VH-VL binders against Large ribosomal subunit protein uL10m (mRpL10). Designs and how they scored, part 4

Target 1, 224 residues: Large ribosomal subunit protein uL10m (mRpL10), of Drosophila melanogaster (Fruit fly) (q9vpl3)
Amino acid sequence: RGKINIQRPKAPHYERARVVAVTQPKYPELPKAKSCFKTRAERTQQQQENPYNEIIAREVRNWLDHSRLVAFFHLSSITADDIFRVRVQLHKQNLHLKSYGSKIIEQAVKNTRYEAIVPLFHSNHCIVFSPDPEKTAALLRIVRRVPQMVLLGGIVEETMLSRNQLVAYAQMPGLHAVQAQLVQTLSQAPGHLIQQLQAHQNSFVQVLDVHAKNQMNEETPKST

## First folded at step 5 (VH-VL; framework fv_imvotamab_arm2)

Design s28 (from j3 with heavy chain Y100E)
Fold by ESMFold2-Fast, scan of step 5:
Structure s28 (fold): chain C 224 residues (1-224), chain A 120 residues (1-120), chain B 112 residues (1-112)
Amino acid sequence: as target 1 above (224 residues)
Amino acid sequence: EVQLVQSGAEVKKPGESLKISCKGSGYSFTSYWIGWVRQMPGKGLEWMGIIYPGDSDTEYSPSFQGQVTISADKSITTAYLQWSSLKASDTAMYYCARGEDIWTGYFDYWGQGTLVTVSS
Amino acid sequence: DIVMTQTPLSSPVTLGQPASISCRSSQSLVYSDGNTYLSWLQQRPGQPPRLLIYEVSNRFSGVPDRFSGSGAGTDFTLKISRVEAEDVGVYYCMQATQFPYTFGGGTKVEIK
């Protein structure tokens, strides 16, 4: 473990500096303080908030703003070696795996078009970012080999998509065909999308419960 | 029509190298997985590994990892299975098969098979 | 690894009679997406395998309707409603829920 440099967060060690520099979000310069003194109300608010969380939330917003593909996953127990291998495979496809606390994600997406995703992150999770939406298919192929990562949904070209919609998007051959598919899915309200994503989480939990019972020989369903 | 055409039968000695091929036609080669399956004489099927030709992504069965190399050449729509040094235990029929698009949940079309005989 | 066990090892059957093949997995084949990645293959003598059924019960294109698949979790069945001479061969189940993919040991269907 090392210290986290908030101004210069540690680059993923598997990435070349040039690739990281191209894909990493740009942080805005800190504005010059207009006053050295703060009111008691301003100091009280600063004491109530964790400044570190806001800095990392800004990093998340920059990833969202600079990524045309964002995929959300439930992440079950996985070893450091296994997640490292997944991160390396994803990096080869210009896909960047990140993990952030739910409070940081909430701060990052508050008052944005993506605020509806917050409930997805109340359990263990991770996010994959990419500037290239054509990499959706590569992402799905890699994740299929990682049983600990369960696709919940994502954002493609600023449009929120369910798991099934992301799979459909990945099968489309080109940009104009992709745009046509996105137009077809744009009729869904954010609340409906969240319901679909939460239903997927619930079905995943149910599948895990059934699987555990079957492995314990507690319940052995038989064919008709 | 979708077809997978494999290279002809091979007879080799232990220690020799070998590369067999599987040529896909009638579909978008880079959009489907190609899997390799071994069938030893008189025995059942064993999954060896898969490749996605579009990205050259590979996944091997642990029992075959390090024993074979799977590769593909998009320009000639051909996948390959290669041994650096053959053993008598490699004597088998080898099949290539096309895997479903994204999730590789099943193999829909199969090649005719390549018989590899390794004997001294 | 998921172990796939097929029964019976051989099934001699009279023409026109039904045949049933069972496949059991050492753990549930339900993937985290709710799908069950179990398929059935037919291998006729001297020929490559041919896909019959995918995802438990979906019949592949060109496969006669006398073939049907069913099951859930760890217990799966392939049924041939009326066995014909061309159905002679070895049948395999395959799981693709978890890597490595694994096959059942095979069931030989023969005509009496």
Scores: ipSAE 0.345, ipTM 0.652, lowest interface PAE 3.2, mean pLDDT 80

Design s29 (from j3 with heavy chain Y100P)
Fold by ESMFold2-Fast, scan of step 5:
Structure s29 (fold): chain C 224 residues (1-224), chain A 120 residues (1-120), chain B 112 residues (1-112)
Amino acid sequence: as target 1 above (224 residues)
Amino acid sequence: EVQLVQSGAEVKKPGESLKISCKGSGYSFTSYWIGWVRQMPGKGLEWMGIIYPGDSDTEYSPSFQGQVTISADKSITTAYLQWSSLKASDTAMYYCARGPDIWTGYFDYWGQGTLVTVSS
Amino acid sequence: DIVMTQTPLSSPVTLGQPASISCRSSQSLVYSDGNTYLSWLQQRPGQPPRLLIYEVSNRFSGVPDRFSGSGAGTDFTLKISRVEAEDVGVYYCMQATQFPYTFGGGTKVEIK
């Protein structure tokens, strides 16, 4: 049993976080007053809530900006031990599994080229980052053994790819194939990719619905 | 163009060790799984296990876990199936095949097979 | 383990007539990614197996269009619209949805 520390893609981020923590004001505690003013503890909590979200949002932006491979997954119910084992396997391939709240992701990508990904995170989700796009094949191989993680799509070399395009990219043996895939993807109109990504989610939901109905029909004879 | 070439037939006695090979060519060897399938005389196909040569990740059928070892040498694009101690019940045709993977999900190209006969 | 059951065990067919092979799985073959990892293999006498159909209904490169696959969930069918002499052999279904990967018991197609 252990925890795996994942290195941030940008070294300066660690130093900035440390500096912010050290320079954060430390004032003496004040007694509570019978007034409309909030207590010091309540004011400190309010101030820290907004800065905390912005700090994590900056971390997400740093991962997006410095990762040449980003993959988005729907995450079904999974135990802490199972997700930890997946994280360990991914880390061996320089693949970094991260989970962030939908609001933090929205805040991170607002007014950026990645704003289009927000609809993917309306349900349980996780993201895998890597500086190495050639690790896409390794990623998909590992995730094949994790039925709780379902690929929705991704970003390769700052270009958004649908699930099928990312799978096709994984089969390509080198840089020339990557360039061909990017050319293909760049031909798509703005918004077309969002329709494709949402279609994949809808197809998955339809498959789950059919599977659930088939299981109910199969279970009915057993109860007899 | 994709080809899997297996080693020649083997005749062994019970208790002997054996290592058979499957050499891939015409594709990126480290980008595809290689699986091993047994076919006993007059019987059907049974999956033994699979290896990803890029990182030597393996998965075995429960029936073959501990009975055989699957390995690969990516420098010579060759996968191996080995036994530490053969039994008469290991007499069979052994096939290697490329796949399955998430982007394949099937065995697309097959080797010609290696006949292993174990008798006293 | 997912058990794959094939029917019939053998199928003697007159040349030029259709043949149909069924494959039933003990549980759904739909993977979490929405794909159904069910394939069909042909093994001619004295030869290694060769892929015919993958992901239920997709013909592999070089496979004649007289072969077709269909099905969903747990029930799958391989059809040969007009059986030719070269089609003699044993046909296997295979699932790769869940480890361990498993094969059907095989169906022998023979010309009468």
Scores: ipSAE 0.037, ipTM 0.537, lowest interface PAE 6.3, mean pLDDT 78

Design s3 (from j3 with heavy chain T30S)
Fold by ESMFold2-Fast, scan of step 5:
Structure s3 (fold): chain C 224 residues (1-224), chain A 120 residues (1-120), chain B 112 residues (1-112)
Amino acid sequence: as target 1 above (224 residues)
Amino acid sequence: EVQLVQSGAEVKKPGESLKISCKGSGYSFSSYWIGWVRQMPGKGLEWMGIIYPGDSDTEYSPSFQGQVTISADKSITTAYLQWSSLKASDTAMYYCARGYDIWTGYFDYWGQGTLVTVSS
Amino acid sequence: DIVMTQTPLSSPVTLGQPASISCRSSQSLVYSDGNTYLSWLQQRPGQPPRLLIYEVSNRFSGVPDRFSGSGAGTDFTLKISRVEAEDVGVYYCMQATQFPYTFGGGTKVEIK
């Protein structure tokens, strides 16, 4: 007696649909007046400028100004001991893992070319900074071992790169001409970080393909 | 061709130190990971750890953290697995294997193995 | 740690017949990039392991097409369509989605 393959094509979907149809959506129960107005205490707190936030925002701007590599990560639940271990491993490679609140990041990049990155930080996040863009490959090797850190994208030589573009960049560790061409090719108007991070990799692959063909033919590429 | 050549069999007493080697050839040694895998007599495979020789970046299995040290010398294209003080339970075949790039996560070429016997 | 469970422990197979080995992981092997880092290794008696299949279904260079891998998420299968005498050995699945990397307990394929 073998077991016959049991097909349930419609039953699970029907059952789920029934449960969903009966389930009342949970509406936020807000008092009409209170949802539109804040108490005096809440208004006072909202109006109060926190000088600590501005100090930390300046620190973030300093990291951005002095880092040729900036990588953005989603960070899922991780223990303090595990993140400390990762931070130590990164530090050995001159890679500096920093965690800042979303509001501090918004304040730091406000009125800068990087203002568009703010939406990347509406969930739990962290940022890795380095003065050395050649450490991108080392960064990706370390992060590959940390399932809680998910690469979202980054900035290399002031150019916003998608996750796939950063991976491609990591495969080209020392070619100055290629790096200069990449920066020029991928550089776009300020405020397009999200679009750049989501940009199709084919353009970068084409740049790499042209460079590889020129090197294979022992020809020096000329940028126009 | 790609080759990983491991050092010869070792017979040691408990408490002695040991360093075994894995020499890579036929590829860019600094551009690939080297992993170490233990196989106790008649048992399955156990992952011990890996090293990226280009920058000596290491990752250990929790079961082997503090038990062994993995290192590499890229000038002679050789990776090492070292014990400060051997135990009888370290008796096993030890394999090195080349780890493909940062994303693929598999071992494509394997060394022939080094048999380590620890007995009093 | 991800636990890898292989079944059966041993598989005596008549020469020329198919063999099937199953591997189950305690959690999904899909990495954050959408790839599944599951490989299959063959170890013949007295020899080092040899890569057969990587990333679930890709045959490594030099591996005969009678070997195939399939699966998704937590359930994976290695199939040998027509077992040959040289296929005697122990087969291991390995996950590299999370550290530490872990192996299945192995399945011994032998000719009956």
Scores: ipSAE 0.364, ipTM 0.654, lowest interface PAE 3.0, mean pLDDT 79

Design s31 (from j3 with heavy chain D101Y)
Fold by ESMFold2-Fast, scan of step 5:
Structure s31 (fold): chain C 224 residues (1-224), chain A 120 residues (1-120), chain B 112 residues (1-112)
Amino acid sequence: as target 1 above (224 residues)
Amino acid sequence: EVQLVQSGAEVKKPGESLKISCKGSGYSFTSYWIGWVRQMPGKGLEWMGIIYPGDSDTEYSPSFQGQVTISADKSITTAYLQWSSLKASDTAMYYCARGYYIWTGYFDYWGQGTLVTVSS
Amino acid sequence: DIVMTQTPLSSPVTLGQPASISCRSSQSLVYSDGNTYLSWLQQRPGQPPRLLIYEVSNRFSGVPDRFSGSGAGTDFTLKISRVEAEDVGVYYCMQATQFPYTFGGGTKVEIK
């Protein structure tokens, strides 16, 4: 049985199918039909840019505004059964997988602090939303088993994070664990040690920076 | 210091149940994966499965799915590998290993191994 | 399943001489994120496996700099620049790009 997202049905499915069907078929070659064809083509273009897109864009803005965790993925070809399985696994962790067209994403984030994400959606994509930022690690563990989903970055506590920053956030257990990891690295022999120290030093600084930013963001959860 | 300490050697008869353990210390137990690897006498390494102790999320090798159960008790920082009914073909050295962080890209620390001998 | 093939099966080497172990995968080990999840393990006689190299070329802490890893796609190499007596053992490559994780058959390094 499972838990299907019946509270947030994809209302546009039927309408999208109808629009695609209308745009695909060959038009008759009639003198009157040529004039009508041009009018119909214009109407089809108007429908692509209609107020319905703004309604869905508001839904996306609502998800962005009410989610403390948002993760962006590139999505390669995947079967309906496989994506359904992933959606069910994510839902058990209070993670909500959504797919929206790039134009809708652009409308949703236009003139907002999230406008910089638009280029991430020029290709096939999906987004995972959650009210629980502590679920970031669970999200990444589930996605590790889905090679068709490639993490691009995300937003945690209203702060935009790169892929590496989001991974660092999820791996942040505490200062003692980070210190232990650094000590472990420092025990290596000379030669290539400098490169490893630079990488771990940058990771340590990044973890501390992300931790400090997260502490500040947690102080203002309904922030600016 | 990161350590994985496994339970002692076991000698069992076919059909008996068995549960072996792997106790982690010196790190955040719930933040790393624990993997189980089998090494049959004179043979190479075989991956059996992994568990994330923070939420008991598991992934099994198809060869071991349904033959063993992997579990963890985070209150005592211990992972388990369990058989409901042992076979002679289960005779092997069993290793636990820590998987690095969010997803296992490699196993960094290994337990000393638990030798399981199944014979009549 | 991804099949990992190691060559040679055994490598007798004179102390202080270099040794090279090859690992070939049946398909690319590049994960969808662009990373290559190939590691090398050392197992000394009567000991558990020990991580040497992770993600193709990164040396794990405490591993001597005489060990190095290289490769891309399906072909990978572990090199020991000057073999020491303590290097005797079996070396395994492992892929973690795809479930199930799989190991190479092992290469025994021994002193002649």
Scores: ipSAE 0.139, ipTM 0.566, lowest interface PAE 4.3, mean pLDDT 78

Design s32 (from j3 with heavy chain D101S)
Fold by ESMFold2-Fast, scan of step 5:
Structure s32 (fold): chain C 224 residues (1-224), chain A 120 residues (1-120), chain B 112 residues (1-112)
Amino acid sequence: as target 1 above (224 residues)
Amino acid sequence: EVQLVQSGAEVKKPGESLKISCKGSGYSFTSYWIGWVRQMPGKGLEWMGIIYPGDSDTEYSPSFQGQVTISADKSITTAYLQWSSLKASDTAMYYCARGYSIWTGYFDYWGQGTLVTVSS
Amino acid sequence: DIVMTQTPLSSPVTLGQPASISCRSSQSLVYSDGNTYLSWLQQRPGQPPRLLIYEVSNRFSGVPDRFSGSGAGTDFTLKISRVEAEDVGVYYCMQATQFPYTFGGGTKVEIK
């Protein structure tokens, strides 16, 4: 039972935000330089050392560690009512839409296996988390109706996938063997992602075509 | 060979319920989408919606959302299009068609069509 | 909704001559994955629609090579190099880039 709870993504705790809001940043003692001025570098470094960011970064890492599906989106201008409707539809499928600042994302994934995602967050963005990778097709169906959300890529079973690879993974819901083989092949032989995706899409089409033909042959036995 | 066989023509009065069928054969029914398309007499084609029989996931055209129900029974490889209360404006030819994937977005094999006539 | 406009509405063609059908969309049909989800259907009198071309230019199995599709973005063309008697019917373009899927109004091809 505990592992089911451990496997579930943890939402940000309300009390954490309240504690951070009340707690004042600690400042180092100023040197005897007769100067109240900080260099630009010192001011920039002090701004980047916000303790609030580390608390939220740990929360992001917790979501990443407990989610078997993570999808990254660019988010264009969208009304609060529209995003709320999207969030409700996603929640019904055990898909959790979250937004975090790019600095927090960078801090969360720095020195982790996910560091490669940082460039995806240079513009307005959001992330969808789920413990269930079988929900990838449902996710893409829902967001396909939301032109303000543009899929950038994601992580499935701890394997980073490009947008095209996620689309390929989602194309065959219910065909677990084919989906598992795609993820396994991509994780074991990293290379030119576009070329790998094209090969796998062609293989999937071929597998389904052969499967359909085999089913037709089994239904129409040869006359004796 | 892949085949979609639809139920026979229907003649109904306004207010009556109706359920028409589309039976798939020659392929893995639960691995493909089934779409429904309406063609009113003398007019063009209108997409109504689509269903994935493997998990009954559906997507409707906004024009048909709440007006019809699309369902499927994977045990008998059959998809359905249902009206709770027919209107004269529902008089049309209804086609089912197989979709390889919601992402590829084309229908490769089509049923022969079911003519529905609604008149008082 | 994406509006699909077909021209001409009717195309009378002499047997053996080429025919060309245009389809224009109100928005680009390039999906975020770089693919263009535009297909062409043929409907012969009294028959159900039949897939001819998918994803702009790919012929479906069993479709004669006299049929070809081309185009990009918002402007697409279906060409029949040498029209035969069996080609009489109504041709429709269809987009599946965005929900709801939408069809063109149809182009009637007739032999004259």
Scores: ipSAE 0.011, ipTM 0.500, lowest interface PAE 9.2, mean pLDDT 78

Design s33 (from j3 with heavy chain I102L)
Fold by ESMFold2-Fast, scan of step 5:
Parts: C-alpha cells; structure tokens; sequence
Structure s33 (fold): chain C 224 residues (1-224), chain A 120 residues (1-120), chain B 112 residues (1-112)
C-alpha cells in the first residue's frame, strides 16, 4: 500500500486510542506545567533572596575596597576538581578566586566608578582578589597554566588596567618607585578600558570559533 | 651578557643519585623561567619542565613528573635538575634554557649542555 | 599532548639556494590571548640549540635576515632564502601554547 495516510483511516478508533494510552505519559503537558512552576519558584526565590543578594553585594564591595589587586577573567567550562586545585594554588599566593552572579556584581558596583564594568560579567566569569599587588606576576604565571581562564583586565592600586597593561605591570615587580609610576602611567579612562575589554571578549570568541573549526578530528568527519 | 653555564659531564652507574646545575648571569635571575630539555644520543629535543626561581613555582612534563626534581637557589643564581636513582635510559645531553617572561612562550638563551652517561 | 610533525626529515640544499621547512601541529597553536606560541630553533653539530624565530615570524636578536617564519593555526614554515655553509644543522619547531611543551622531530639541513 502506497500512502501512509491510507493506513490511518482504516485503523479502528478504539484500538488506536488504546495504543496511544499505553505509550503516552499521564501528564503529556508536564514540561509546560513544570516550566510555569519553575518560573514562579524562580521569581519567589529571587524575591526571597533580595536581602541576601545585598549581603553578598556588600561582601563584593568589601573585597574591592580591601584589595589592591583585582583581576577579571572569562571562565570556560572547567571541572569542580580542576577549579578547586586552581583555587588552592592561588590561595598559597594570597590570591582569592571568587565567582559571583552578574546581578550581584551589578548591585555591588552600582553608584561606584566601576559601574561601567558590568557588561563584562554577563558571560561566565570569575574574579581574583589580593591585598598584595606584587602578586600580579604570580597570578599571571598560574593562570597561564589554566586555559579555561582568560584574562580580561583588572584594577591595581585603584587604577583600571587593560589586559596588556596588567601584563606589563606584572613584568616589572619589586621596584617600589617604578611600580608606582608604572601603575600611574598605565592608567586609562573607563570608557576606553571597557571598549578594550569588550574587544578582547570578541577576539576570544573569534579565536574559539577558529580553534573549533581547526580541531576537527578524524572521528568527526569519518563514519567508518 | 646573558649566560647560562652548566655543570660538567657526568658518568654514573644505575641506581646512583645525581644533581646537575645551571648558573644564570647577566640578567635578573628571579624574573625569568628556567627550563630543562633532554636530548638522547642521536635523537630530538624533549621538554622536561620549568621553574620560576623567584618563587620556586614548577611545571613538569607528565613523562618526567616523579622521575626528576627541578629546583633553584636564587642566592647563587643557580637552577638544578636532580635524580634520586639514575637509569641507563637517562643517558642524554641535558640543556637548561631561559624562558622568556611570564608566559615562557619561547626559550631565548641556552646553556652549553651537560652530558650524562649512565652505564654499568 | 600537541604533536608537532616536521617535514622533510632531511633537506640537502646547494649553497646559495633556498630551503623550506614545514611544521604541522595536531591542534591549533593560537592561545586564548590571540598569540601563537610557535618558535624555531637551530642546532649546529655539537652545539646547543639557538633561538631563531619566536611567535611564528619574529626574528630573535642577531639572527640573519635570510631566516623568516610564517604560518597560522596548525601549519608553519621556516624559510632560509640563501643557504650558507654555517646553516648546516638540525632545525626544530617548538610549541608553547599548551603544557607540556613539545618539539617537532627535527629537519636536518645539509649541503650537497
């Protein structure tokens, strides 16, 4: 028999209904009902956590206020075990790796000179804090071995620095007067820094796209 | 001006310990990485590991992790490569090289090499 | 580990003629910062390796203009525009994009 639709009209309605009843779940709209419930729960949780979010935002402001070194990173997929090892290695150098939600970062930097950095945190990110700016070099050496962490820029002695400026700062540690002059010389306007950091994010996405295309292995194109 | 001077040739028996050295001069020793590279007789180059003398931070090739120890003494601007128990397969020329900057993106200056011969 | 494959194994060249060495990596050598950590080393008989080219195309201090590097992603080339007697030796490519750092198998440049 030719067409598939000929088979449908000939099947008895009661027999077809029995087959459908056996194969279908009791709640065929479960995904839709579940989605609605989750949305409501998320809204309730966010409302309930609003005072808690302010407490965490206060913690972030405290880290910013008491850290002479703050570095911003894009964070790619990484296992819990791997990030734990990185956190331990950083902690040995008095470097503190923190991850906060973008909304908490927004709340923390609201009404501060750092408000313009908020767009950097709309993707997966992490921040490293330290009271010791001389640890910038140690930070960059450790991160060099963690390809999942991509340096976007930072703040040293309250001065916003691009990725390249932070790297330059790190290369000349231990010279008191020179370090102070270098930080001042490497400083830039917030608008230009944000523009540079956004460009780095875009370049990173392009690098990932090129890398993914170039990393096609023998098993991907081959079937036998 | 920049120089890496390595210790002299060694002839050892299997099971013996050995520590070879690489002395840096003409630059800030604590501001650059030191890498170790092995070259077996008639073969190519193999990266063993690196050390940052400023804080003794190390990274080893998986093939050499646990087989050798890399260390540095910044007071005498010297890096070391050490074996607790040598094997005949350790017979090779060993080079130290200065790793450029924070990233160790390349090795710019190389030592003259230390020939290690391990035979019964 | 990133595998570095060099061709040819040996390159017999007449004095004054050009030589070309290829290096291919099993993975892209572009690091997350956009830089490509590919260098070329020269090892003359009985001597330690010497840096020729770093980050694909930059000549190291004191390296003659006849040496040039090019390439992108996974395919890289070292060219000697006019081979001189002192250029006899083994040439290695090295990647430092990912740990562990790895070297190519080497290409022997010989005068015929």
Amino acid sequence: as target 1 above (224 residues)
Amino acid sequence: EVQLVQSGAEVKKPGESLKISCKGSGYSFTSYWIGWVRQMPGKGLEWMGIIYPGDSDTEYSPSFQGQVTISADKSITTAYLQWSSLKASDTAMYYCARGYDLWTGYFDYWGQGTLVTVSS
Amino acid sequence: DIVMTQTPLSSPVTLGQPASISCRSSQSLVYSDGNTYLSWLQQRPGQPPRLLIYEVSNRFSGVPDRFSGSGAGTDFTLKISRVEAEDVGVYYCMQATQFPYTFGGGTKVEIK
Scores: ipSAE 0.276, ipTM 0.631, lowest interface PAE 3.8, mean pLDDT 80

Design s34 (from j3 with heavy chain I102V)
Fold by ESMFold2-Fast, scan of step 5:
Structure s34 (fold): chain C 224 residues (1-224), chain A 120 residues (1-120), chain B 112 residues (1-112)
Amino acid sequence: as target 1 above (224 residues)
Amino acid sequence: EVQLVQSGAEVKKPGESLKISCKGSGYSFTSYWIGWVRQMPGKGLEWMGIIYPGDSDTEYSPSFQGQVTISADKSITTAYLQWSSLKASDTAMYYCARGYDVWTGYFDYWGQGTLVTVSS
Amino acid sequence: DIVMTQTPLSSPVTLGQPASISCRSSQSLVYSDGNTYLSWLQQRPGQPPRLLIYEVSNRFSGVPDRFSGSGAGTDFTLKISRVEAEDVGVYYCMQATQFPYTFGGGTKVEIK
């Protein structure tokens, strides 16, 4: 229990449950007069952060701060067994697949240079984190066999990269070439990038639907 | 500069074991896939399987799963295709080929081929 | 498995004339990333296969510009604008969109 390593973005189920329990709010009931005004206040109230959401948002910020590789994916319907198998394969390469609600992601990146990624998370999504940017190629190799996960883009060495730029990064052998790519990306407008990523998502619908139906009907599926 | 050099022709009897090799040079061996392709005499190409030498991850064609083993040795930049027990139907030319990268999904450089003849 | 069907089986061509090879897949070859992993290979008599075109239309390094690829979804074409003597051989399409990777049956290009 003693000292929690805040700089290491890994929270076991036990530790997470414990933190949530400790910070759970206990609010008294409102008087009748204030209950009448509560409904009115809901129309004009400022956004208020749930203590639980702030704790998880802090976890997300720790992952972002301590990961030199962050990859964003759209996630189509996938079984618990299939996603578990993917998590195991990724973990062997020091790649950590996480899912967080859109409101938590927004809270985590609000007022940061990465705020532009928020629109990517309004639909079903997941994120892969790693302290090792050299693992980008391994990540793409593993995900290539998971058609339900569609790469949208990522962050490498604190620089936002499009899908194509992240793919190019995975193929680069030298540090100088990588740095040149990162500098180029830094100079681009985030709004245009987000629009391109969303357009790509829409183009995959038919392929994903066909693949999902084929997987459900296929004999001798691998379900480890 | 990029080159894949395969081991020499083999003549074997049914039931014998065999391991053929494919040595890569002129590139980062652990950064690219190596695939194996069979071509039976007078027939077309058949994909057998692929290996990523960086972590020995493999994927096999269902037709070849359990029939062969694909492996790689990073220290000598060599991939292998092996049979525990050969059959006459394994008589074919075997090619290794480099998978350009994890994303583009094609074979860019090919070995010269290893002819395997299995007869009684 | 994705089945790749090539037509014609054989294409006798007069030197300097164009040749066209078709490849049809049983399923769309568009991967979830929006890319189409369809390539074309050339195998000259007694030689290993050689990459000509990758991702439908991109010529590999050292491949003459008389070779071009086109197509989308399930229908793909390899064109040779002016067949030369060195172009004699068997041509294969290959898909790498889905495991297992599969090849077309091949098209033999020969000079008549």
Scores: ipSAE 0.021, ipTM 0.522, lowest interface PAE 7.0, mean pLDDT 78

